# Miniprotein binders against Enhancer of translation termination 1 (ETT1): the designs that were tried, part 5

Target 1, 377 residues: Enhancer of translation termination 1 (ETT1), of Yarrowia lipolytica (q6c872)
Amino acid sequence: MAKRPLGLNKANKSKKKKLDSAEKAEKAVAKEISPENDESAEPAPALTLDADEEDDMGQLESLYKNWTSSERDSPRILHGVVHECDSLLQKAKGEGLPARFHEIYAASLLDLAEFADKKKPVKKKKVKSDDVAPETSDMFVDAALERVETGLEQYPEDAGLLFVKSRALKQDIDEKMSAVSKEERKETAKKMISQLNKILEVFKLAQKHASTVTPAQLDVVEELIELSGALESVVKQSDISETTLVACEKFYNEILASEKDENTVKKAHRGVGTCKMIVADSLLDLLDDDDEDNDDTVELAKKNLKAAIEHFQKSETDEDGEFMVTLAETMIQYGNLFETESDDQKKWYGEAVKRLRQAQRLGVGKYDEMILELEDD

## First folded at step 22 (miniprotein)

Design k6 (from d1 with R118Q E119R)
Fold by ESMFold2, last read:
Structure k6 (fold): chain B 377 residues (1-377), chain A 120 residues (1-120)
Amino acid sequence: as target 1 above (377 residues)
Amino acid sequence: SKERIRELMKKLMKLLERIEQLAEKIEELAKEGDPETVRELHMAIHELEWALILLAFALLRLKRHGSPEAIEELEQLIERLEDLIQKLEELLEKGDPETIRELEQEIWELMREILELQRK
């Protein structure tokens, strides 16, 4: 089936440019305000002389709440949280601390990794390095893994610790892939495939022991889908992404069947929609240009895109302009599969235009040229 | 042959129609049915849809290799999918969650075999 793509390329370039600019600004701030080398960033002093664990944990929870409720654009509060964790660990001599302590400590170390420098490839130049304090992003992730494992020794089925472990294992893949030379990437990616499956197992175990799953905890599942595609591109083994996608959509559907939190349910709908969109894209990528009869494959792709749109619509909000663009792009892709100038194509292009206009009103992107093309055709 | 793969894709689309009919019946059952049973029926439907999608991927990739042995093996797996769809159709009104979970295990075994075939 002949397709005339409308505006997809231009929309993707606009979205990529904004992401690159935001990323560069965050890196500049992190480098200017080094988390470990800024001794002037002192935590808030303790105003009481706490002698027991209850009062100490209360202060830690308060500090962590300040971090999680903040803009999270600098590590200042986070350094205070980690400093309090270090103090409590030394006071208790590493024993008798609750699971929540280990969870906060590990999660805070993972959050610090986002502000740290990346490890340089070591194969070309050997660098003598051996210290106990994390200074690079990979060292923060390693420290978080160590902390969560220490907590799991005492609380092996704690859901909070298991959710943090799944985050840490996913970040560990990112760090290991970024740290190797171009020559080593394929071998390293092969090793990371088994870790993808481990992350899914850990997440499932966490879900089993949790009373609820938060929208933030679901971020790991979405990241696994993206990571599996990246690893597949390096290894050239198509079943990597398919295996991951099947498992991730299963998790989203289990959440949709049992979870009550509206924001978690909406995020799970976005997850299923993303999976359906990826299936459709994969089917269309497998079309044989030499085969004149692709009707069944295109029909299967259309069914998956329609399902994606339906799930996305259940998760739509008036405040999320970036998602409006995602939904509009999906609607355009669906419309492209209909006959040119058909009523169905015009309908779905019209629905996409509605979302692009809404996104522009929210300050997300510039789509005037694309809208004109969609309305002309 | 591309003609045989095209024929198998048409068979998958007919099986998809049966899965869609099951999904519609499950939605009707969900209005009054046992929540645990409905959840397992929904999961079984999702798993059947995935098995179908994985078979479609495998068929489309074989067009480029022309492996008659792999095509015959996929045809056998498609027949297993049809059998599993039939089992779910029979369980729709009277299946309990444990029996449905046993069917889910069979569907997962089918998916595992499809993925293993693609690696070869």
Scores: ipSAE 0.823, ipTM 0.941, lowest interface PAE 0.6, mean pLDDT 81
Fold by ESMFold2, look of step 24:
Structure k6 (fold): chain B 377 residues (1-377), chain A 120 residues (1-120)
Amino acid sequence: as target 1 above (377 residues)
Amino acid sequence: SKERIRELMKKLMKLLERIEQLAEKIEELAKEGDPETVRELHMAIHELEWALILLAFALLRLKRHGSPEAIEELEQLIERLEDLIQKLEELLEKGDPETIRELEQEIWELMREILELQRK
């Protein structure tokens, strides 16, 4: 079969978050949430504790929406969200808060972990009290786990809390794997397999109880696929990634069967396409060069790549140049499995070129050299 | 032996054709059928395809050492896949969501056994 190099998306670089703009975002958030700086019509007097809690949650929701709709380049909005959560917790006087409160609190702590310093690998147990780092990323993840468990004690089947739990458990694996020495990585990764399986069960439970699933909630599924590959690379057990891939594709297919939100459905199609692409790559990696007959294995890989392309096409938009490159790369991989200069190979290389040109028009990468190579023959 | 594994891969590809024919029939049923029944039929198809893929992975990994005992174990699991495909073919005519969900449980058990075999 004819083959072309892979890895077109490796040329794309994600922009780094800029921490220096955090002060401006925090000041804007504090101004927007101050009731003394906001004039309005005659306020209704508070009649019940429930009414006061509803108004407070409305303000928390607005503050959190400000964070989720922002560039997310500053932790200062998150500090405002957490401060408001702390205030509401004190005001509750030992009464329960709604599940959504715990969800926002835990999610905000998880987002703060991304701005915190990482815990260095532990080689000694000595610590200096003056040198203790109270705001490390693992501490924020631990706090988020505690918060979500507190919420689940009162709301054990709340889908929002379960989705955040799955995200927190996934980030906990990242923290534990980054904190250990190179000598401890394999043994630690073996322990993380059981936690990976727990995350899959938690997400399954969340999905069962969800009336709808948002595109953001699906991000965890992509991360689980990536995490399983990373753990498999360390432990060298093929069933780790296979178990995860089967479960994750099922999550996506359940969404495709029942979900009505167009953006969630498109993201699920991208998820299934990714799973099928990984299957094809795995099959091709298992080819025996000494075997006279690999035709059935190549045919199975081709069927999976074709299915991936079909799912990706259902999720195309005119505005997502990064995805156009992903789709083009998949079409090139598929074309590579046809005879050199065959009509099928030329067709699929042509389809890839169309997407690469569109991505370039959107400012995503430069593919002139690759396009020339694909159009040659 | 490599010859036996090639024969089993060919059998898997024939089973895949049957699964694809089932998927086409389910697409036709989706136009007139009960939405819950169609949903469960689609899920069963996806699960059969995964069981087939996992068996293909297992066969390809086994080709390198050629154990007759391991090949026989995989052959028995392939026969179970064939039985489950036949059950779904029969259920297309009956259309009971509860019965289809029971078949899905059997397919998941098969997949679990395939994955456990790959660990050993």
Scores: ipSAE 0.840, ipTM 0.943, lowest interface PAE 0.6, mean pLDDT 81
Fold by ESMFold2, last read:
Structure k6 (fold): chain B 377 residues (1-377), chain A 120 residues (1-120)
Amino acid sequence: as target 1 above (377 residues)
Amino acid sequence: SKERIRELMKKLMKLLERIEQLAEKIEELAKEGDPETVRELHMAIHELEWALILLAFALLRLKRHGSPEAIEELEQLIERLEDLIQKLEELLEKGDPETIRELEQEIWELMREILELQRK
């Protein structure tokens, strides 16, 4: 019967995401309008007699590494990457380039889309055709899709290209959903269900051909889970999120069965734990208050919450305060399903308090009132 | 009726106990078993758990608005889950990866049917 307040981590996360999103959009617009004026510091390629393409790809890899290892809050490095891709494409004169070139180019275009303006619903006739309008986020996503398809024509089973394709197709759904009016939203979402299923298939193929999966490549799986819930909310078709969740948990379990990279394994554990938590939440939402016998449903929810906690614990670090709060919230949800003041409830509230205190010491949130409530009454 | 759905949920929980027992046996096999076989056995367990979870969702939704016809369809699907659990129990003794993959395909077929029932 005991209930505890929840949602503390979600409130903090929503505030941070709103600020970061607005900042990225403003910077992307400014950078895209004038790329030629601020790119004078790019290193000149070393001219060599016998290995120019290998040297050029090495330089491109270095630029891209600088971008991926940065805070990614400004497109400055990213513009350098794309400019080098354009240069290499021109230098090749339409000759084949390696799969990795196409992968970096498409991924960079997708990253640029986050800094560009969104396409707005068009209400008036187009302005003069000889005006050059700023590129919008959907144009970068379209260009990325064209680039990845060009690469897949030459390298149809390349895992890196397939991973980027899955990401591009997901981002394309975001663009299409943001570009439509409220009136068109439901019909557009219905069309995107077919594309969601295509993304799941593309990711499955990428994983099949991959020797190793990176933590970044798993980002799409998290996004697909979120997307499926959003599409289900609009379309009102109850199987969309369940179908996606089954497929996505399988992707994570394949990682856990075969992958050895510590960071990828931890991220997969977080993914499975999230899936289990969503199952438990869904079961509890389906409880009928008029039914006096919900014991089996509650027990199934408890088993899923315990499994989620076990997976989350395998992915804990001492540096990630936001995850400590996520785990603590899950432990509180689990504790709430035990008898009030039972030893089991006190145990799991105690485990949650440990994580809330550590998160607070790392500067993530303020939990003094919650901690007091969890420890006494 | 609501009582019939409660009875079916109880049957699902009993089937879950069998799945958990299978998972324990697979962990023992992992110590000496063929890595590919053990991997496929783990995948089959995850898929059986998902089929059970999807059936639980379907039962709970029918509790509010379910017709006797829809409940009867779910009973048949639960019986298929039981049959698939039985088949996996038999494969623990001497299953090969290809036979286990065939069972996984049957479990996916069951999951598709459960999800299609939820669309109705």
Scores: ipSAE 0.845, ipTM 0.943, lowest interface PAE 0.6, mean pLDDT 82

Design k6 (from d1 with R118Q E119R)
Fold by OpenDDE base, fold request of step 25:
Structure k6 (fold): chain B 377 residues (1-377), chain A 120 residues (1-120)
Amino acid sequence: as target 1 above (377 residues)
Amino acid sequence: SKERIRELMKKLMKLLERIEQLAEKIEELAKEGDPETVRELHMAIHELEWALILLAFALLRLKRHGSPEAIEELEQLIERLEDLIQKLEELLEKGDPETIRELEQEIWELMREILELQRK
């Protein structure tokens, strides 16, 4: 069977990451804002001394909510959150702070790590003793881990802290994998498998104690699936991805069984669909082209792709052109497993073409050649 | 060895049909049944499906690079999956959520053993 080229979304993600990294690099150079001496920095409104502890936490929650609701394009609000956390920590002498304080502080440190300079591989150049090494992204992740562990010592079953711990441990893998040499990459990836398993355990514990799951927590699960595939590619151990997929699909299914928030449910359906798609791909990659006995494997892949499509259709939105492309790719892949020119193949290609045309109308990409190739069959 | 793997794959496909029939029965029970029991039954189905998928991956890998001993180990794991499916079939009539959660734990143990076998 002619494998039609999969990879529409990989091409778009690579362009967007290159544009965003280039625009962030260019915007960092272009703000030579001349230091005009405008003296009139109005003093920040004097924090009223008699703010009760409830008011202090309420202010922190408000600041953090302002950050989380922002475009998150600058660390300005986030520095305000961290500064408030430091103020509260000093005021409390490090004792009696609620779980939510440690959660906000750790989460804010993780968000700061995204704005920080990445640790350069230590070239043996003489660091002059007096230059305070600039705070690197790894230092914020380490500080977030320390903060969340401090919170978990007091509140070991707090779901918010457990979710932040899982995010921090994930980001620590990313930092370690980014900082490592090409020669050490495989050995570092092997060590990160044990940390990935710890993240999955922490996530399971977090979910057990959570009353509700947030969309941001679901994003971490998606990132764990991506990370597991990346680690697997380096280590060449297939059990890594499978272990992660089992845990993540269970997490999504537990959400689908309990959650009522439409956005959370849609995201969980996308998550299950992604797991089923990866399973189908992995089954098809295990085919032996020289073996006549592939029918059961193809049927099993078909069942998983069908389930993926059904989950994706439950999460489909008229505004998400990137997701429409993902759904179209999955429909094409499912159609490719039917007989050439069969009614089923034509049906699934026709459904894919609808989504590709919608994505084009939304400006997500150009698929005119692929649409023609799917309509001519 | 290839013939034995083919027979085991056919056995897995039959077990999948049994799981699918259980899923359909659970969807019927979801209309009239206890919501907690139905939730745990759905979880148990998804876990059985995963155990089956993991066994399929293990079989397909053994087709490329397998020992006779590893095929025998997989045969035993497939028999355990069959026993767990049978237990869930019995629990559909009289199962409580606690007994279903015990079965889910047995399925998770099976999945761990399958994943450990793939590391060898």
Scores: ipSAE 0.780, ipTM 0.928, lowest interface PAE 0.6, mean pLDDT 82
Fold by ESMFold2, fold request of step 25:
Structure k6 (fold): chain B 377 residues (1-377), chain A 120 residues (1-120)
Amino acid sequence: as target 1 above (377 residues)
Amino acid sequence: SKERIRELMKKLMKLLERIEQLAEKIEELAKEGDPETVRELHMAIHELEWALILLAFALLRLKRHGSPEAIEELEQLIERLEDLIQKLEELLEKGDPETIRELEQEIWELMREILELQRK
């Protein structure tokens, strides 16, 4: 078997990096998308097959698993996945391929977009010849959309394909928003509102047909909440973020009602907690300093912050110092809404200090000055 | 008028108390109840809470700019929320999942109306 680079499944920081709008001259990757029939590419490990163990999809699944379990630092494994997808297309000429094939192919193209350059501003008419391959991030996203639609023609209710479609449509908004001038930004954002609503419906449909939902499939929900706020800031229309937040919290609550995977459930709890915090922040932003009585609004905000804390506590672990800080900050915000030096304020400041100290013991941040202020004041 | 908006916010807070009492009863039913029925009851509670939150946002935004006509429209939607809470209270003990899902659709229709009203 071929010797492999050390570092697969590294215990180091495994943070998913999202491409921003800044143009990159060229990724530091030594390999681009493999040329058709170019044998110079270094392949992933080959599975040993004989006549009794052949599986058209087995090799593809193994390659894709190698990618998803890796650090995802280089597109080399992805090029192998796409090459295998191309080979299977040739073998299946005139025959149907399973939904999982289309899902892997489209997901791999979306992952490749993260390594590609972003063009600014493109504005040229997109042209596709039979021999042209995607070269920019927007072209990879377009190719992924075409692949997922091809799969959905045969499997219109396949949850895996629908989840990938929701991800592809979200990345398409990112590409279109990054490609426009400042003068076009507002009008483009207005057009993207309809696509945002379409993504919400696609995700809802995917969830309806899914037996289980993975933590990775939930990534897009957080991104939709963030996107809705960004679009709202440009368009100045308050119902954009509210519509999205209602739908996204429902996605999380459906997970909490039915899923058993611990990591998916924890991610859903953190999602609901985030939604509750956003509601509380929005209520507090609407306070009228000239109003003589804001007690009901503050009470509603307090109830939402308490709910956020409860959800966050259900997802808390002794090893996640970054999240301890998030929870502590939420507890401080909640404590700030109580009467100064009340028993409740002291209790919640105390709970926050406890978590800030533990986060520091885990090497996450320096909070000595904040802790002293919370305890001494 | 700020006076009327404050009065309607107080009504929303009383409706929230009723929703919270329902949630506590549903949590008790979850210990021995039919899983599908309990799931739909939980979803209905979440949706009622959201409808209340959306109404609160709408009221607070009208505090300085609201016309008597806009406030009247929101008051009618608050009364519909109260009716939907009453329906769920009646379904708590003997509702079936299909009837609860029909109520959930009514709550979603209410939320859509609130969100469309805020578009202007």
Scores: ipSAE 0.845, ipTM 0.943, lowest interface PAE 0.6, mean pLDDT 82
Fold by OpenDDE base, look of step 22:
Structure k6 (fold): chain B 377 residues (1-377), chain A 120 residues (1-120)
Amino acid sequence: as target 1 above (377 residues)
Amino acid sequence: SKERIRELMKKLMKLLERIEQLAEKIEELAKEGDPETVRELHMAIHELEWALILLAFALLRLKRHGSPEAIEELEQLIERLEDLIQKLEELLEKGDPETIRELEQEIWELMREILELQRK
């Protein structure tokens, strides 16, 4: 059974072999039953095509919600969502679908790209023509971009589509950076800087048209920060990260000023805290070990780490062991900037140890050696 | 050059203290002030903090590789930050949201110029 590429509208012109089966139209003489004129045919309730479409979209939303609320360990659920999208697209003949349909479909294709094999740098081996090239992650990202653009042609101001477009553009950078040769990596990374700016423009447009920002939409901002640091490391140009951090922190601060959803607010605090942490790290990396006059730089790094900790504490949850580790690491780093064996250092190491022990209780990592080191200081 | 860089870093730290004092005053104003004005004031503070951080990064990079001309350009950008802080201090009592947004745009212009200086 040829696995049809799921979600890839490859118009495989399957040559319909006209099977010529010509056979006999038998003549069955349908008799004259006189239609009695019973006038009282109540107009058959207009089968509101809208109700079947609303139910079809409600089913799609339910399937997608089941995916988003899962551990996201099985692409099988996503294949169900994409199959439903393909079914709806076929029913609608590609027309009249809501913005949310295109959003769910594009988002689900992006999530499928995470389970797909990464495109390997094309070694010039003559791949024989007949092997159906395996579906690679880049193909799902390309299909997601095409889907979201199709949605935006109809709904150019839809915030959900604009956020998914930003995610798709981010993931397209990752695909391009994974597929590039070592020799072209630096040149490709330089070109991707212009795409980071495009992502930020799409985010600003999405935000302008959004009534609210979801936690999942904020993940793309976190990933944009990470990507900017990764591109900076390749290009060796520090202004890339700084430009991205300024824009992302502004975005988070705008959310903190306007948003009331507790989870969105917590995530925005985490985002600001991350920006402050990166600033502190970057300041410390700019220290000159041969310069006696680092005190002001260290103080500026301390202020940023303190602010990071304060934002992280506002986003702390009793169930997020991974984030407890991040907060502990930030507290350790802040403690490291105090005098050795000072009361302040001991305080912050003590607060870190509490979180590391909590993370261990949640099954996140093993920190027994690190805990011992922080308790012996 | 090292001494001039030291003096500029100390100037940035004093400007940070002024920004922090403004942030405290805005938190006090938030109890009785217009919510829109207070939001814009908070945004302007965060933008001033970023402009200061960008200047600190530029200064630290110039410490390693900077020309005297680049240090002089950076000194002018620090003076512009001081002027913007002073404008926000004046707007704290009398500023409307639109005038504060105009100041935010001036801060963004400063941040662009700082980033352009770092590319030279």
Scores: ipSAE 0.776, ipTM 0.930, lowest interface PAE 0.6, mean pLDDT 82

